# Ledger of designs, part 3: VHH binders against Probable 2-keto-3-deoxyxylonate dehydratase (xacE)

Target 1, 289 residues: Probable 2-keto-3-deoxyxylonate dehydratase (xacE), of Haloferax volcanii (d4gp28)
Amino acid sequence: MHYHQLAVSGERRLTASRDSTTYDLTSADADLRTFGDLARVASIARTSVDRLAAELTEDADVVDDAFVDRHATVPVDAEEIWAAGVTYQISEQAREEESSMPDMYFDVYDADRPEVFFKATPSRTVEPGDAIGVRGDSEWDVPEPELGIVLRRGEIVGYTVGNDVSSRSIEGENPLYLPQAKVYDRCCSIGPCVVTPEDVEDPHELEMSMTIERDGEVIYDDATNTSEMVRSCDELVSYFTRHNTVPELAVILTGTSLVPEQPFDLQEGDHVDITIEGIGTLSNSVTTV

## First folded at step 18 (VHH; from z2 with F109L)

Design y3
Fold by ESMFold2, look of step 18:
Structure y3 (fold): chain B 289 residues (1-289), chain A 122 residues (1-122)
Amino acid sequence: as target 1 above (289 residues)
Amino acid sequence: QVQLQESGGGLVQAGGSLRLSCAASGFTFSDYAMAWYRQAPGKEREFVAVIVRGGSTYYADSVKGRFTISRDNAKNTVYLQMNSLKPEDTAVYYCAAEGYMPYYSKEGLDYWGQGTQVTVSS
């Protein structure tokens, strides 16, 4: 199923969609208001999230998709969002042309240990429909569309779409500036929903596309496929969870090969749409922070 | 210092009733989901019932309509009322607690009791 978290008149609600019908699960059970609530009960009861939700739909109110879209918030209350880099197959020439440190990136592709880093807190993460941020002190900024792995207690419970907004100029100036290039106000968005693994089948066979509009014109439109990842979701999760106390709920963004090349620079007023097959479209406008 | 102590187990005839209790200490009881599991000889431990901190309850299909889980936050105690008992309900019953903490550590968030035997005679 596809799960959305909503905010409706100061109340949180959880919806589940199956077979073109969307159910307000909270209307059937007032204690199930977030995806985390549902996943907890499913785990304790040793049943799947989808089976538990399906039982609730018999007593749940039906809502339409427009209502969900108007009230959607982040699809999961992830205390930490992490991201991976250097995860998609690219040519060595392309890597060298876009980085002041090309040999370091090449070394990561060949290494056993993937690049996995902290990305965002809830306070730095924006909801679907809200504005992602570019830093006022950055000269070159890009959106980074990524498949997101949703984790509960270190186990994969679903997938979402993410935007790993980045300062390419700050990162390119000095690798030690990576935290400032990645972590700042409005640096991340996730959504629109969480899709359970049963509905995805293979997270490494999904089309991912991005369009960027500026002043009513499409200025970027490209696609890739998660099959181009050289690191698996399971591998990335293992490096996040090993030797590490993790949040109850977390998201790992898995990298991308869709990074607009210069002279493109993400600007205030741009509109970014990221679509992943079987999950949905994450849409954000852009503001300067 | 965390402790879960089950009580109320015993021998009962088929069709009878028992009430299990689990007294908790060493953590903030009202912030936890409380659950019962059971393990019959030669079988894996299976879910029986859970009550979340907001009061909603969920049951395994095999016990729905016969068992009732409840909690008393003032006494730090969770209960399992077992009615219409069947020989298949014979098992060691375990009390468990799962926290709502934002960070998960396998060692520090889930607690288990030592179990109490329930035996249902044909």
Scores: ipSAE 0.780, ipTM 0.926, lowest interface PAE 0.8, mean pLDDT 91
Fold by OpenDDE, fold request of step 24:
Structure y3 (fold): chain B 289 residues (1-289), chain A 122 residues (1-122)
Amino acid sequence: as target 1 above (289 residues)
Amino acid sequence: QVQLQESGGGLVQAGGSLRLSCAASGFTFSDYAMAWYRQAPGKEREFVAVIVRGGSTYYADSVKGRFTISRDNAKNTVYLQMNSLKPEDTAVYYCAAEGYMPYYSKEGLDYWGQGTQVTVSS
């Protein structure tokens, strides 16, 4: 099922969609307001999120998709969002091209240990429909469409679409500036929903596309597949949780293989759509921060 | 010190009823979901029922309509009313608690009781 978190008149609500019907699960159980709430109960009950949700649909109000779209927020309340780098060959190549120290990226790409870095806090995470940010002191910025792994207590409970917005100029200047290149106001977006593993089937076989519009024109349109990722979701989760107390809810962005080439630079006023097969489309405008 | 103490177990005939209690201490009871699990001889521990902090309840299919979980926050106690008991309900019943934690550091539920034996004779 597809799960959306909604903000309706100051109240949080959780919806579940299957087939062509969307259910307000919160209407069936007022204590289920978030995906995290549902995932918790499912975990306690030692059942799947989808099974529990399915049961709840029997008592849930049906809502229309337009309602969901109007009120959708960040689909999971991840206390921390992390990301992985150089998980695609094209990403490695792109980083090598931009960096004064290209060998670092090559070494990571070939190493057992992946690049996993902190990306965002809740306050830095943008919900669907809102504006992602490009740094005002950055000369070269790009969106990074990525599959997001949704974790509850270190276990995969779903997938979402993510955008790891990045300053390539800052990162390229010096790899030690990575936190500044990656972590800033509105640096990350996730959404539109969470899809459980049962429905995603194989996270490594998903078509992914990104479209960027500027001034009403499509200036970027390309697609890839998560099958091109050289590291598995499980591997990334393993390294993320290894020797690390993780948040109850977290998201790992798995890296990107869609890299707009220069002279492309993400600019205020742009519109970015990222679509992952079976999950949906994450849409954001762009603003300078 | 956190403690969950189950009581109310015993021997009962098929069709009979028991009411289990779990007294909690050492943590803010009202902030936790409380659950019952059971483990029969030679079987894995299985979920029985949960009551979240807001009062919503969920049950295993095998006990739906027969068991009722409830809580009294003033007494820091969670209950399991078991009606229409069957021999297959024979097990050690465990109380467990799970609260909201910003960060996760342990496996499974946050707290467990020692269990109480329930035996249903045919």
Scores: ipSAE 0.890, ipTM 0.958, lowest interface PAE 0.5, mean pLDDT 94
Fold by OpenDDE, look of step 19:
Structure y3 (fold): chain B 289 residues (1-289), chain A 122 residues (1-122)
Amino acid sequence: as target 1 above (289 residues)
Amino acid sequence: QVQLQESGGGLVQAGGSLRLSCAASGFTFSDYAMAWYRQAPGKEREFVAVIVRGGSTYYADSVKGRFTISRDNAKNTVYLQMNSLKPEDTAVYYCAAEGYMPYYSKEGLDYWGQGTQVTVSS
C-alpha cells in the first residue's frame, strides 16, 4: 500500500491507498496519526504494516486523492536522514569530474565499505511541494534523485522518493567539506508517500526519472533504473546500523543515479520532479538559502 | 531497574475466565505500549494483545472478542482480561513493553516479564 501523512488543520492523519481507493486510517483509529504509529503497532503485533492497514480499512473513511494531495506532508517522521554516495557509476564519474581529489571516489565505488553520510534532520527536510534549498555561497548545485529506504528501528519498512540536494562546488573544492555540501537548510526532501516492501517487490529494479523545469521550460529530462546501483539496500542498512544507535525512524537515500551535465546549475525558481516506479513523484520548487 | 511482573495466572476450566496483571517499574510507563504475548509448549511465542500509549488496542485473531487488554497508568499496570478460555489458550503469558523513544540500539521489544502460567483444562 501507499501511505501518506497528512497535516490537516493542525492534526496529523495517516492514509493508505490500495488500488484506486484511499482510506483515512486515522478515522478508524485515532492513535494512528503517522506511518511510524502504524509501523510500531505492526511490529508489536508481529504482523505486516499492510496487513494491519488492510484490517483498519474496514472501519476507515474513504478520502479522495485530491484531499491527500492538498494535505500531504513528509511521509515519515525520520529523526535522521542518511545518504549513500558513489552507488552508481555515473555518480562516481560526476564526483571525479568535480573533485580536487578524484581518486578517493574511485576507490569508494569498488570498496567493501560504502560511503554513508548524514544528510538531514527533520528541520532540514522539506515536504513534497515545498522548496528545496541551494546554498547562497555555492556556485554549483544539483538535485540528486534517490530511492529512499524507510527504516523502523533499523529494519526496512518501506521505500520513498528522496532528493539529496547537493553543492558540487563545495564538495569539489574539498571532500572534507561534504557536511557543508550536503547538510544545510532545506537540503533534503522525501515523499510523496511510503510504499511497503510488499508492493515495491524489488527495490533494485525500479525506473527512476527526473524532470527539471525553468521558466516553464523543461531543461532536464532523463531516466535510469535502480538496477544500476552497485550497493544493495540491505548492505547500506547494515553499514548504517552496525555499531550505531539508530533512530526509531530513519531514511537512507541510496545515492544519485541521474546527474545533469555541465553547465547545469540548479537555481531558485526551478522545479524538480523525481519519479520512482511504484512509489510516485516527489515535486519541489527551489529556493536559495 | 526495569521490572515487569506478571500475576493472575493459574488453572481454569474451559469456558472460564482469568485476569492477568503486569506491574511495571523502572521506566516511564505512560511512554510505552504494553503488550501480552504467550508461548505454548513446543510452539513459538505469539502476540496476544497490545495497548498503545494513546489507548488503542489490537488483538491476535485467535483472541479477538474474548480477551481485553487495558492499562492503568496511575498504577503502572497493564491487564489482560481473558474470557471464554479454551484449552488452546494454555501457555505462559508474558508482559512486554515497547517504548516511544527517538533512538533505539537493540532489536525487539524493550522489556519483558518472566511470564505467568495459564492452564485451561478441558
Scores: ipSAE 0.900, ipTM 0.962, lowest interface PAE 0.5, mean pLDDT 95
Fold by ESMFold2, fold request of step 24:
Structure y3 (fold): chain B 289 residues (1-289), chain A 122 residues (1-122)
Amino acid sequence: as target 1 above (289 residues)
Amino acid sequence: QVQLQESGGGLVQAGGSLRLSCAASGFTFSDYAMAWYRQAPGKEREFVAVIVRGGSTYYADSVKGRFTISRDNAKNTVYLQMNSLKPEDTAVYYCAAEGYMPYYSKEGLDYWGQGTQVTVSS
């Protein structure tokens, strides 16, 4: 199933979508208000999130898509969002030329240890439909569309869409500036939902696309596939979890090959849509922070 | 010094009733989900019932309608009322607690009692 977290008149609500119908699970059980609530009970009861939700749908109110869109928040209350880089296959032509990539990229691409880094707190993460940020002191900014791994107590409980917004000029100036290039106000968005692994046959076989609109015109439109990832979801989770006390709820963004090249520069007023097959579309406008 | 102490187990004939109690100390009881699990000889420990901090209850299919979990936050105690007992309910019953904290440590996150034996004779 696909799960959305809503805020309705100051109350948290959890919805589950199956087929073409969306159910307000909180209407059937007032103690199930977030995805984390549902996942906790499923874990304790040693059953799946989807089986527990399915039992509730017979007593739950039905809501339409407009209601969900109007009230949607982040799809999971992740205390920490982490991200991975250098995770997608490069073409044989690009590898052969080597002048198209920094030497550091190939060092990480071929290494045993993946690039895994801290990305955001809840306070820096914007909900679907809200504005992602570009830094006022950065000359070149890009969205980074990524499959997100949703974790509870270090275990995969689902997938989402993420935007790992990046200040490329700051990152390019010095590798030691990566934290400032990645971590700042409104630097991340996740959503629109969490989809459980049962509905995602293979997280490494999903089309991922991005469009960017400016002044009513599409200025970027491209797609890739998660089958191009050279690092598995399990591997990335392993490097996040090892030797590390983890949050109850976390998201790991898994990198991308869809990064607009210069002279593209993300601008205030742009509209970014990221779609991952089987999950949904994460939409954000852009503001300067 | 978290402790979960079960009591109320014993021998009962099929069709009978027992009430298990689990007294908790060393944590803020009202902030925890409280659960019962059971383990029959040669079997894995299986879920029986849980009561979340808001009071909602959930049961394994095998005990629905026969068992009732409840809690008394003033006494830091969770109960399992077991009615219409069957020989297949014979097991060691364990009390467990899980917190609602934003961070999970690999060490000491789940609390378990020592268990109490329930034997249902045919």
Scores: ipSAE 0.763, ipTM 0.921, lowest interface PAE 0.9, mean pLDDT 91

Design y3
Fold by OpenDDE, fold request of step 24:
Structure y3 (fold): chain B 289 residues (1-289), chain A 122 residues (1-122)
Amino acid sequence: as target 1 above (289 residues)
Amino acid sequence: QVQLQESGGGLVQAGGSLRLSCAASGFTFSDYAMAWYRQAPGKEREFVAVIVRGGSTYYADSVKGRFTISRDNAKNTVYLQMNSLKPEDTAVYYCAAEGYMPYYSKEGLDYWGQGTQVTVSS
């Protein structure tokens, strides 16, 4: 099922969509306001999220998809969002082109240990429909469309779409500036929904596309497949969780293979749409921060 | 020190009733979901019921309509009212707690009681 978190008149609500019908699960159970709430109960009850949701739909109100679209927020309350780098060959190449130390990215690409870095806090995470940020002190910025892994207590409970917005100029100046290149106001977006593993089936066989519009014209339009990723979701989760106390809810962005080439620079006023097969489209405007 | 102490178990005839209690201490009870599990001889531990922080309840299919979970936050106690008991309900019943925490520690957020024996005779 597809799960959306809504903000309606100051109240949080959780919806589940199945077979072209969307159910307000919160109407069936007022204590289920978030995806995290549902995932927790499912875990405690030793059942799947979808099974529990399916049971609740019998008592849930049906809502219009347009209603969901109007009120959708971040689909999961991740306390931390992390990301992986250099998980695609094209990403490696892109880093080598921008960096004063290109060899280090090659080394990571072929190494046992992946690049996994902190990406965002809740306050830095943008909901669908809102503006992602480019740094005002950055000369070169790009969106990074990525598959997001949704984790509850270190276990995969779903997938979402993510945007790892990055300063390539800052990262390229010095790899030690990575935190400044990656972590800033409005640096990340996830959404529009969470899809459970049962419905995604294979996270490594998903079509992904990104479209960027400027002044009403498409200035970027390309597609890839998560099958090109050289790291598995399980591997990334393993490295994320080992020797690390993780949030109850977290998201790992799995890296990008869609890299706009120079002279492209993400700018205020742009619009970015990222679509992943079976999950949906994450849409954001762009602002300078 | 975290402690969950079950009580109320015993021998009962089929069709009878029991009320289990679990007294909790050492943590903020109201911030936790409380659950009951059971383990029959030769079987895996299975979920019975849970009551979340907000009061909503969920049950295993096998006990729906017969068992009722409830909580008293003032007493730091969770209860399991078991009606219409069947021989297949025979098991050790365990109380468990799961916290609502921003960060997860496998050893820190899940607590278990020692269990109480429930035996239902034919």
Scores: ipSAE 0.887, ipTM 0.956, lowest interface PAE 0.5, mean pLDDT 94
Fold by ESMFold2, fold request of step 24:
Structure y3 (fold): chain B 289 residues (1-289), chain A 122 residues (1-122)
Amino acid sequence: as target 1 above (289 residues)
Amino acid sequence: QVQLQESGGGLVQAGGSLRLSCAASGFTFSDYAMAWYRQAPGKEREFVAVIVRGGSTYYADSVKGRFTISRDNAKNTVYLQMNSLKPEDTAVYYCAAEGYMPYYSKEGLDYWGQGTQVTVSS
């Protein structure tokens, strides 16, 4: 199933979608208001999230897509969001064109240890439909569309879409500035929903696309596939959880090969749509922070 | 120091009733989900029932309609009322607690009691 977290008149509500019907699970059980609430009970009861939700749908109110869209918030209350880099296959031409990639990229690409880094707290993460940020002191910024792994207590409980907004100019100026290139106000968005693994046959076989609009015109429109990942979801989770006390809820963004080339630069007022097959579309406007 | 202390176990005839209690200390009881699990000899520990901090309850299929979990936040105690007991209900019953805190240990539920034996004879 696909799960959305809503804010309705100051109350949190949780919906589940199955077979084009959306159910307000909170209407059937007032104690199930977030994805984390549902996942907690499922874990304690040693059953699946989907089985528990399915039992509730018999007593739940039905809501339409417009209601969900109007009230949607982040799809999971992840205390930490982490991200991975250098995770997608590069072409033979790109490898042979040494000027197309920094030498450091090839060192990490071929290494045993993946690039995995801290990305965001809840305070830096924006909801679907809200504005992602570009730093006022950055000269070149890009969105980074990524498959997100949703974790509860270190275990995969679902997938989502993420935007790992980045300052290319700050990162490019000095590798030691990576934290400032990645971590700042409104630097991340996740959503629109969490989809459970039962509805995602293979997380490494999903089309991922991004469209960027400026002044009503499409200025970027491209796609890739998670089958191009050379690091698995399980491997990335392993490096996140080893030797590391993890939060109850977390998301790992898994990198991308889908990055606009210069002279593209993300600007205030742009609109970014990221779509992953089987999950949905994460939409954000852009503001300067 | 966190403590979960089960009581109320014993020997009972099939078809009978028994009430288990679990007294909690060392944490803010009303902020936790409280659960019962059981383990028969040679079997894995299995879920019985849970009551979340808001009062909603959930049960394993094998006990639905026969068992009732409840809590008294003023006494920091969770209960399991077991009716229509069957020999297959024979097990050590464990009280457990899970908090709503953002970080956790990798060892499973946050706190466990020592268990109380329930034996149902035919």
Scores: ipSAE 0.766, ipTM 0.924, lowest interface PAE 0.9, mean pLDDT 91
Fold by OpenDDE, fold request of step 24:
Structure y3 (fold): chain B 289 residues (1-289), chain A 122 residues (1-122)
Amino acid sequence: as target 1 above (289 residues)
Amino acid sequence: QVQLQESGGGLVQAGGSLRLSCAASGFTFSDYAMAWYRQAPGKEREFVAVIVRGGSTYYADSVKGRFTISRDNAKNTVYLQMNSLKPEDTAVYYCAAEGYMPYYSKEGLDYWGQGTQVTVSS
């Protein structure tokens, strides 16, 4: 099922969609306002999120998809969003091109230990439909369309679409600047919904596309598949959780294989659409921060 | 020092009733969902019922309509009213607490009681 978190008249609501019908689960149970709420109860009850949601639909109001679209917010309240780098060959090549130390990216690509880094806090995470940020002190910025792994207490409970917006100029200047290249105001977006593993089936076999528009014209349009990723979701989760205190809810962005090349530079006023098969489209405008 | 102490178990005839209590201490009770589980001999521990912070309740299909979970935050106690008991309800019943915490450790935020024996005779 597809789960959306809504903000309606100052109240949080959780919806579940299946078979072209969307249910307001909060109408069935007022204590279920977020995906986290549902996932918690499912975990306690030793059942799946979808099974529990299905039961609740019997008592839930039906809502229009347009209503969901108008009120959708971040689909999960992740206390931390992390990301993986150099998980695609094309990403490796792009990093090597921009970096003063290109060999280090090759080494990571081929190493047992993946690049897993902190990406965003809730305040830095942008909702679907809102503007992602490019740093004002950055000369070269790009969106990074990525599959997002949704974790509850270190366990995969779903998937979403993510945008790991990045400064290539800052990262390229020095790898030690990675936190500044990756972590800043409005540096990340996730959405539009969470899809459970049961419906995604294989996270490593999903079509992914990104379209960027500027002044009403498409300036970038390309597609890839998560099958090109050389790291498994489980592997990334393992390295994220080992020897680490993790949030109850977290998201891991799995890296990107769609890399706009120079002279492309993400700019204020642009519009970015990222689509992942079976999940949906994450749409954002762009602003300078 | 976290403690969960179950009480109220015992021997009862089929069709009878029992009320289990679980007294909690050492944590902010109102910030936790409280649940009951049970484990019969030779079987895996199974979910029975949960009551979340807001008061909503959920039950295993096998006990729905017969069992009622409730909580008293002022007493830091969760209850399980068991009616229309059946021999298949025979098990050790465990109280558990699930925290609403922003961060989680691998050791888990779940707390467990020692359990109380419930025996339903034919």
Scores: ipSAE 0.895, ipTM 0.961, lowest interface PAE 0.5, mean pLDDT 95
Fold by ESMFold2, fold request of step 24:
Structure y3 (fold): chain B 289 residues (1-289), chain A 122 residues (1-122)
Amino acid sequence: as target 1 above (289 residues)
Amino acid sequence: QVQLQESGGGLVQAGGSLRLSCAASGFTFSDYAMAWYRQAPGKEREFVAVIVRGGSTYYADSVKGRFTISRDNAKNTVYLQMNSLKPEDTAVYYCAAEGYMPYYSKEGLDYWGQGTQVTVSS
């Protein structure tokens, strides 16, 4: 199923979508208001999230897509969002053109240890439909569309869409500036929903596309597939969880091959749509922070 | 020091009733989900019932309609009222607790009692 977290008149609500019908699960059970609430009960009861939700739909109110869109918030209350880089296949031609990439890119690409880093807190993460940020002191910024792994207690419970907004100029000046290039106000968005693994089947066979609109015109439109990932979701999770106290809920963004090249520069007023097959579309406007 | 102490088990005839209690100490009881599990000889431990922080309850299909879980936050105690008992309900019953903390540690976060025996004779 697809799960959305809503804010309705100051109250949180959880919806589940199945067979083109959307159910307000909170209307059937007032203690199930977030995806985390549902996942906790499912875990304790030793049943699946989808099985528990299905039982509740018999008593739940039905809502339409417009209601969900109007009230949608982040799809999961992740205490930490992490991200990965250097995770997609490069072509033989691109490898032969090593001067077009920093030398350390190939060191990480070929290494056992993946690039996995801290990305965002809840306060730096914006909701679907809200504005992602570009730093006022950055000369070159890009969106980074990524499949997101949703974790409860370090275990995969679903997938979402993420935007790992980045300053290419700050990172490019010095690799030690990576935290400042990645972590700042409004640096991340996740959504629109969490999709359980049963509906995805294989997270490594999903089309991912991005469009960027500026002044009413599409200025970027490209697609890739998660089958191009050279690091598995399980591998990335293992480097996040080893030797680490984990949040109850977390998201790991898995990298991308869809990074706009110069002369493109993400600007205030742009509109970014990221779509992943089987999950949905994450939409954000852009502001300067 | 965290403690979960079950009581109220015993021998009962089929069709009878028992009420189990689990007294908790060493943590903020009202911030935890409380659950009962059971384990029959030679079987894996199975879920029976849970009551979440807000009071909502959920039951295994095998006990739905016969068992009722409840909690008294003032007494730090969770209860399991077991009615219409059947021989297949014979098991050791365990009380368990799961916290609502933003960070999960494998140590000291989820707690288990030592169990109380329930035996239902035909």
Scores: ipSAE 0.783, ipTM 0.930, lowest interface PAE 0.8, mean pLDDT 91

